# Ledger of designs, part 70: VH-VL binders against q0aze0

Target 1, 268 residues: q0aze0
Amino acid sequence: MKIILVNNRFKENTEKKAQEIAGQLSALNVEVIIDNGLDEPYAGTVDFIMVLGGDGTMLRAARRYGQRAIPVLGVNMGTVGFLSNIEINELAEYLPLILREEYSLEARMMLEVAVFQQQSLLTRVFCLNELLLRSNSPRMLSFALEISGQKLEPYRGDGLIVSTTTGSTAYSLSAGGPIADPQLDAFIVTPVASHIINKRPLVVSPEREISLHLLEEREAIIGIDGQIKMDFGAENRVLIKRAPHPLLMVNLKAKPFFTSIDRSLQRQ

## First folded at step 4 (VH-VL)

Design a49 (framework fv_bermekimab)
Fold by ESMFold2-Fast, scan of step 4:
Structure a49 (fold): chain C 268 residues (1-268), chain A 124 residues (1-124), chain B 107 residues (1-107)
Amino acid sequence: as target 1 above (268 residues)
Amino acid sequence: QVQLVESGGGVVQPGRSLRLSCTASGFTFDSYGVHWVRQAPGKGLEWVAAISYDGSNKYYAESVKGRFTISRDNSKNILFLQMDSLRLEDTAVYYCAKDRLYYGSGTFYGMDVWGQGTLVTFSS
Amino acid sequence: DIQMTQSPSSVSASVGDRVTITCRASQGISSWLAWYQQKPGKAPKLLIYAASSLQSGVPSRFSGSGSGSDFTLTISSLQPEDFATYYCQQANSFPLTFGGGTKVEHK
């Protein structure tokens, strides 16, 4: 059995704990690869991925490994979040179940984001939460949104979010989008500070393709899961579709989504 | 250098067929939708047909529906217009033009690169 | 079909003049309008797309405005190379349609 341990390279406690867990797994004849984000994703065959940290670490793991259809377990290291299933102090209790493969899987949709410049593909990335297009200056953006070849009326405002249902509680929520059950597959399209007051969030089929490009030369950026940032200009185009594979999240114990979001909303 | 070059125009008799070709160079032809636009002598522009980047969607002006067929060969960077049942009213310079939208599968925004045109005319 | 009506059909102007050309769609076309410039014996050149977006390489004296059914192309200070025929074109619905053209002539 090979397990990847994904941790946050900048957290001392997480790095130390990853080494301790790697030692425990090696003692049980499990091969361990540690991914702290500094190297390219491990290219070999992997049976399981254990993410040590908060939601941010899970988002990174999803981008690096989410398309491989490998079970991914979120282990919380003290930060409350939506993407972990167990706490670090529970790991010893659940480790036998992990090794015996006695757990259920929950599929979470992902986005495939392709960014083009003129005549070439610049990058193709996958993400779990969202793509954000936003102005990087005081000037409002003017941009075109297409959904499955249908040209919507031009958008004017600070930007747009194209989110998965998992991402409905991230940037999309802050921009006025709906809270969605993450078991549903859908794109949520949420305007950011639209100049046109009647521009509403849209919930669209995950089978649709969404494209964006600027209608005026402006200083703008594309953000992915709040972790990747790219300059975006009038010569660029982005195409968004449902990724070929969902992220397969491990369930070892019940974690009710609605109770978790309810607690989070009470703090604001 | 980005360019489109039309060929295949000439003098034709009414009721006959003619095939126009447009050869693309200097850009990724298979990534753009392309159009045929015509202009009768001394008259304005008239859009004739368009084809998506992958050839899956084709669109025609009402005046040519059923008579003209647009197609493309992405392996050779060539756009075609097969013109059947030609009429005197089809007399025009025929331009091919690239749409500005990269990877558009049926939507178009404007024609940013044009060929020099090829003349189709009729003999008495 | 969506009909595109341009006004005027011709305009006489001098270098330095402000020139305004209008285009009216028979139905709403949102902002999906392009403007082209054509000189005698030459292919058209794209000036503006999406009603107001200036095509790369086009001088800033050209500007477009409007939405829905009424659109305007403005040349703020006419230059010698601007004497040409100008066309609008709707990109909202198939078939795509052009306006009849506006010829900008030397006074």
Scores: ipSAE 0.119, ipTM 0.658, lowest interface PAE 6.3, mean pLDDT 89

Design a5 (framework fv_bermekimab)
Fold by ESMFold2-Fast, scan of step 4:
Structure a5 (fold): chain C 268 residues (1-268), chain A 124 residues (1-124), chain B 107 residues (1-107)
Amino acid sequence: as target 1 above (268 residues)
Amino acid sequence: QVQLVESGGGVVQPGRSLRLSCTASGFTFSSYGVHWVRQAPGKGLEWVAAISYDGSNKYYAESVKGRFTISRDNSKNILFLQMDSLRLEDTAVYYCAKDRVYYGSGTFYGMDVWGQGTLVTFSS
Amino acid sequence: DIQMTQSPSSVSASVGDRVTITCRASQGISSWLAWYQQKPGKAPKLLIYAASSLQSGVPSRFSGSGSGSDFTLTISSLQPEDFATYYCQQANSFPLTFGGGTKVEHK
């Protein structure tokens, strides 16, 4: 068995904990690869991915490995988030089930984002939460949105979010988007500070293609999962599709999504 | 040099068929939607047909629907307009034009590159 | 079909004049309107798309405004090379439709 341990080298001394866990797994004849985010993703075959940290570390793991159809387990190191399944102090208890492959999987859709400069593909990335288009100056943006060959009325405002259902509780929520059951596949399209009063969030089929481009030259950026940032100008175009493979998240214990989010929202 | 060059125009008899071609060079033809626009002598512009970058979506003006067929060959950088059941009212200079937006999913924004046109006239 | 009505059909102007051309759609087209310039015997040239976005390489004296059903093309200070026919075109709905044209000619 080969396992990747994904950690954030710069948070909570997670490097020390990753080494400790690697030693425990090695003693059980498990081959361990540590991914602290500084190098390219491990290119070899892998049986399981264990993410040590918060939601941010899980988002990075999903971008790096989410398209490989490998089980991914979120292990919380201190701050409880939406993407972890067990606590670090529970790992020893659940390790036999992991090694026997006795767990259930939950599929979470991902976005495929392709950014073009005129006719040239600049980059193709995958993400779990969202793409954010936003102004990088005090001036609002004017931009066009297409959904499966349908050209919507121009948008004017600070930007737009195209989110997965998993991302519905991230930036999309802050911008006024709906809370979505993460077991559903859908795009959620949420305007950011729209100048046009009747611009509402849209919930659209994950089979649709979404594209965006600026109608005026402005200082803008594209953000991916809040972690990747790219300049975006009038010569750029972005195309968003459902990624070919979902992220396969490991469930070792039940996590009640609706009661968790309800509790969080009551707190404001 | 970014250019479009039309060919295939000429003198035809009413009721016959004619096929126009438009050859693209200097840009990635397969990345753009393209249009046919015509202009009768001394008259204004009339949009005729359009095809998406990958050929999956085709659109026609009501006056030509059922008689004209738009198609493209991305391997040869050629746009076609097959004109069947030609009428005297089809007399015009026919322009091909590239849409401004690349990889458009069947929507169009404006025609930024035009050919010089090819004349279709009738003898009787 | 969406009908596009341009006014005036012709305008006589001198170099340095401010020229205004209007275009009215028979139904709402949001901002999906383009403006073209055509000189005799030549193909049209795109000036403006999405009602107000200036095409690269087009002089800044050209500007577009409007949304919904009423649109305007303005040439702030007419130059000798601007004597031509101008067309609006809606890109909101199929079939795409052009206005009848406005000829800008010498006084």
Scores: ipSAE 0.397, ipTM 0.747, lowest interface PAE 3.8, mean pLDDT 89

Design a50 (framework fv_bermekimab)
Fold by ESMFold2-Fast, scan of step 4:
Structure a50 (fold): chain C 268 residues (1-268), chain A 124 residues (1-124), chain B 107 residues (1-107)
Amino acid sequence: as target 1 above (268 residues)
Amino acid sequence: QVQLVESGGGVVQPGRSLRLSCTASGFTFSSYGVHWVRQAPGKGLEWVAAISYDGSNKYYAESVKGRFTISRDNSKNILFLQMDSLRLEDTAVYYCAKDRLYYDSSGYYGMDVWGQGTLVTFSS
Amino acid sequence: DIQMTQSPSSVSASVGDRVTITCRASQGISSWLAWYQQKPGKAPKLLIYAASSLQSGVPSRFSGSGSGSDFTLTISSLQPEDFATYYCQQANSFPLTFGGGTKVEHK
């Protein structure tokens, strides 16, 4: 068995803990690959991915490995997040189940984002939460949204979020989007500070294609999961689709989504 | 083998233009930001410009803004520096360098792979 | 721009000596600092990144420490191949900036 341990080298104590866990797994005859975020993703075959850290580390793991149909377990090392399943102090208890492949999987849809300059593909990335289009200056954006060939009336405002249901509790929520059941597959399209008061979030089939482009020359950015930023100008176009494979998240213990989000909202 | 090789340096006259190239091999060029760093004869290192993995973000030192343009061709694994309105103070060995950090992680920019450098100098 | 000040500008040392080089940032840069080694006529080589992380293939006699605005590079037992110029570089924000360099010379 081969396991990738994903951590963030720059966060205190995570590298040391990753080395400790790698040693424990090696003693059980498990081959361990450590991915601390600095180098390109491990290209070989692996059986399992263990993410040590918070939601940010899970988002990176999903972008790197989510399309490989490999089980991914989030192990929390501090603040409780939405994407972790167990705490680090519970790992020893659950490790035998992991090694025997005795766990359930929850499929989470991902976005495939393709950014073009005219007809040329600049980049293709995957993400678990969302794509954010936003202004990179005090100026409002004017942009076109097209859903499966249907051209909507132009948008005017600070930007737009195209989110998965997993991302419904991230930036989309902050922009006034709905909280979505993570068992549901859908795109959530949420305007950011629209100058048209009645522009509402849209919930659309994940089989649809969404395209965005600027209607005026402006400096804007595309943000992916709040971690990757790309300049976006009037010569650019972005195409968003359901990714070919969902992220396969490991469930070792029940984590009640609705009570967790309800408690979170009471404290904001 | 991971390698960067610069070319295009030479002798120019003030006010003219020169285009530097840097060819990458042995790593996934399209997954890393890349930099130009220069070093004047007998002087220290000076960062000049950087371009993100996909070419969408470009950064310049104040001394070269408006005169130099960084670009890349990911299909050919080539980094470019177009140098316009060249000045005597641009005399230096120009290095291209790969960023340490894979593009999909937020954070650090340091340089782990460097080319051998290409000299830009002036006749008068 | 963030200015990086290295001291000393040069140091005379013998094989086996402990050498310490310091670098000060004009503003806080957290741990976003790299150290490079450059030999005459050669490109720089990355030694340390994120203030204290040793680059793969670099001998363990090299170490980095510090955070915020004050940083040090230490060579615990100088070897013949270590006579070179060393540079710090901040990676906290663009434009990236280098220190002025420290030349480690034979006594």
Scores: ipSAE 0.283, ipTM 0.698, lowest interface PAE 3.8, mean pLDDT 89
Fold by OpenDDE, second read of step 5:
Structure a50 (fold): chain C 268 residues (1-268), chain A 124 residues (1-124), chain B 107 residues (1-107)
Amino acid sequence: as target 1 above (268 residues)
Amino acid sequence: QVQLVESGGGVVQPGRSLRLSCTASGFTFSSYGVHWVRQAPGKGLEWVAAISYDGSNKYYAESVKGRFTISRDNSKNILFLQMDSLRLEDTAVYYCAKDRLYYDSSGYYGMDVWGQGTLVTFSS
Amino acid sequence: DIQMTQSPSSVSASVGDRVTITCRASQGISSWLAWYQQKPGKAPKLLIYAASSLQSGVPSRFSGSGSGSDFTLTISSLQPEDFATYYCQQANSFPLTFGGGTKVEHK
């Protein structure tokens, strides 16, 4: 068995823990790779991914490795979030199950985000939570939203969020989006401070494609999972699809999503 | 790491054919357009051909149109250049290069990854 | 076809010098221009794309400017490792075309 440990290089405690866990796993004849903020994702094959940290680390891990259809376990290290399954102090208890592959998997839909400049692809990213389009100035944006080729009326506001159901408890929620069952596959399209007061979020089938572009010569930014940022202008277009592969999240411990929502949100 | 490795170059007689290969690794080959660029000894760079990410579009320099064929096998991460009716002026180091970006049906951005090149020369 | 005229063909400079290379397109190419560096016996290396965007890993002493038909590559302070041949390339339309190159050599 080969395991990759993904931690947050900016949090020393996660790095130390990764090293410790690596030692323990090595003693059990498990090959271990540590991704402590590698410039590029580890290119070799792995059988299991452990994410040590919080939701942010999981999001990064998902973007880096989610397309490989590898089981991903979130191990919380004292943070508040929705994406961890077990606590770090529980790892020893569950390690035998991991090694025996005695766990269930939950498939979480990811976004495929493609950003274009004119007809050129600038970047393609798979992400777990959301794509954000937002003004880079105090002025509102005017932008076009297309869903499966259907052109909606132009949007005016600070921006727009396209989120997975997993991401529904992230920035989309703060913007007034609905909380969605993570077992449901869907896009959530949430306006950010629209000039239309009653502009409502849209729940969109995962089979559809979503396109965004600006209708004016203004500068905006796109954000992915709150971690990737890039400039977005009139020459750019973003296309959002369901990723071809879901993130395979490991369920070692039952986690009641709906009963824990209030608790988790209160901690944020 | 991202890498391109050319092969298939060598000494050939005029009028003959040669097939060059370029093997890609370290990136999603099928997501990018790729190019052949050649450089004659002591001369500048000359673009030869390009192929879109899915192989649906192919582009050629006028100097090689009708003689060269660019193709790719995305399942094997290989780019090909079939060179027929070779001429002495085709003498060059041939580079394969990954496009920085890809266009649907128009031009390309810069080429951010290059192979080491493979030399094609002619015998009398 | 779009012809790319690069000037000068060669420049002699010293370490620390500011070096400027120009490239002119026979027609408007918007910002679809790339700059490459090539050292003897090596493959070209991408420096600048989209006229002014610095490729990852390239030192900030390199910069590109221009739009339309006239473009400039600037090395703000020439370093020993910068002695090489530089090429511009238009990416506006096929066939893609390169400039004739500029050799930066020791003064």
Scores: ipSAE 0.000, ipTM 0.499, lowest interface PAE 13.9, mean pLDDT 90

Design a6 (framework fv_bermekimab)
Fold by ESMFold2-Fast, scan of step 4:
Structure a6 (fold): chain C 268 residues (1-268), chain A 124 residues (1-124), chain B 107 residues (1-107)
Amino acid sequence: as target 1 above (268 residues)
Amino acid sequence: QVQLVESGGGVVQPGRSLRLSCTASGFTFSSYGVHWVRQAPGKGLEWVAAISYDGSNKYYAESVKGRFTISRDNSKNILFLQMDSLRLEDTAVYYCAKDRLWYGSGTFYGMDVWGQGTLVTFSS
Amino acid sequence: DIQMTQSPSSVSASVGDRVTITCRASQGISSWLAWYQQKPGKAPKLLIYAASSLQSGVPSRFSGSGSGSDFTLTISSLQPEDFATYYCQQANSFPLTFGGGTKVEHK
């Protein structure tokens, strides 16, 4: 059995805890690869991915490994979030089930984001939560949105979010998007501070292809899962579609999504 | 570097047929929708036909519908306009033009690259 | 079909003048309008797309405005190379249609 242990080197005590867990797994004849975010993703085959940290660490793991159809377990180490399944102090009791493969899997759709300059592909990135297009200046953007070749009325405002259902509780929620059951596959298209009063979030089939481009030369950026940032200009185009493989999230204990989100909203 | 070159124009008799060609270079032809636009001597621009990047969607002006056929060969980077049942009113310089948007399925935005044009005229 | 009415059909101007050309659509076309410049014996050149977006390489003295059915092209300070015929074109629906053209000529 080979396991990738994903952690954040820049958080105090996280690397120390990862080394401790790696030692425990090695004592049980498990080969461990540690990914602390500084090097390229591990290129070899693995059986399981264990993410030590909060939602941010899980998003990084999903971008690096989510397309490999490998079980991914989120282990929370402090910050309460939506993408972890067990707490670090529960790991020892659940470890025998992990090693015996006694768990269920939840498939979570991912986005495939392709960014072009003219007809040349600049980059292709996968993500779990969302793509954000936003203005990087005091001036609002003017941009075109197409859904499966259908040209919508131009958008004017600070930007737009294209989100998965998993991402519905992330930035899309802050921008006024709906809360979606993560078991559903859909794109959620949420305007950011639209100048046009009647621009509403859209929920569309995950089989749709979504494209964006600027109609005016503006300073804009694309953000991916709040972690990747790149400049976006009038010569750029982005194409968004369903990624080929969903992220396979390990479920060792019932995580009550609806009661968790309800409690989070009550604390606001 | 980005270029469109029309050919196939000439002198024709009313009722006959003519095929125009437009050869593309310097860009990924198969990624763009392309148009035929004509201009009669001393007159304004008239849009004639368009074809999507993959050839699946074709559009025509009412004046040429049923007489003209647009097609493309993406392996050779060539656009065609087959003109049947030609009329004196079809006398014009014919331009091919590339749409600004890639992979568009008929949602055209503007024609950013044009050929030099090829003249179609009639003998009496 | 959507008819595009352009006015004026011609305008006499001097270098340095501000020139405004108007285009009206017979029905709403949102912001899906392009402007072209054509010099005698030459193919048209795209100036503006989506009503107000400058094509790469086009001087900033050219600007477009409008939405719905009424649109304008403005040349803020006419240069010698700007004496040409200008056309609007709707990109909202097929068949695509051009305006009749506006000739900007010397006073």
Scores: ipSAE 0.193, ipTM 0.642, lowest interface PAE 5.2, mean pLDDT 89

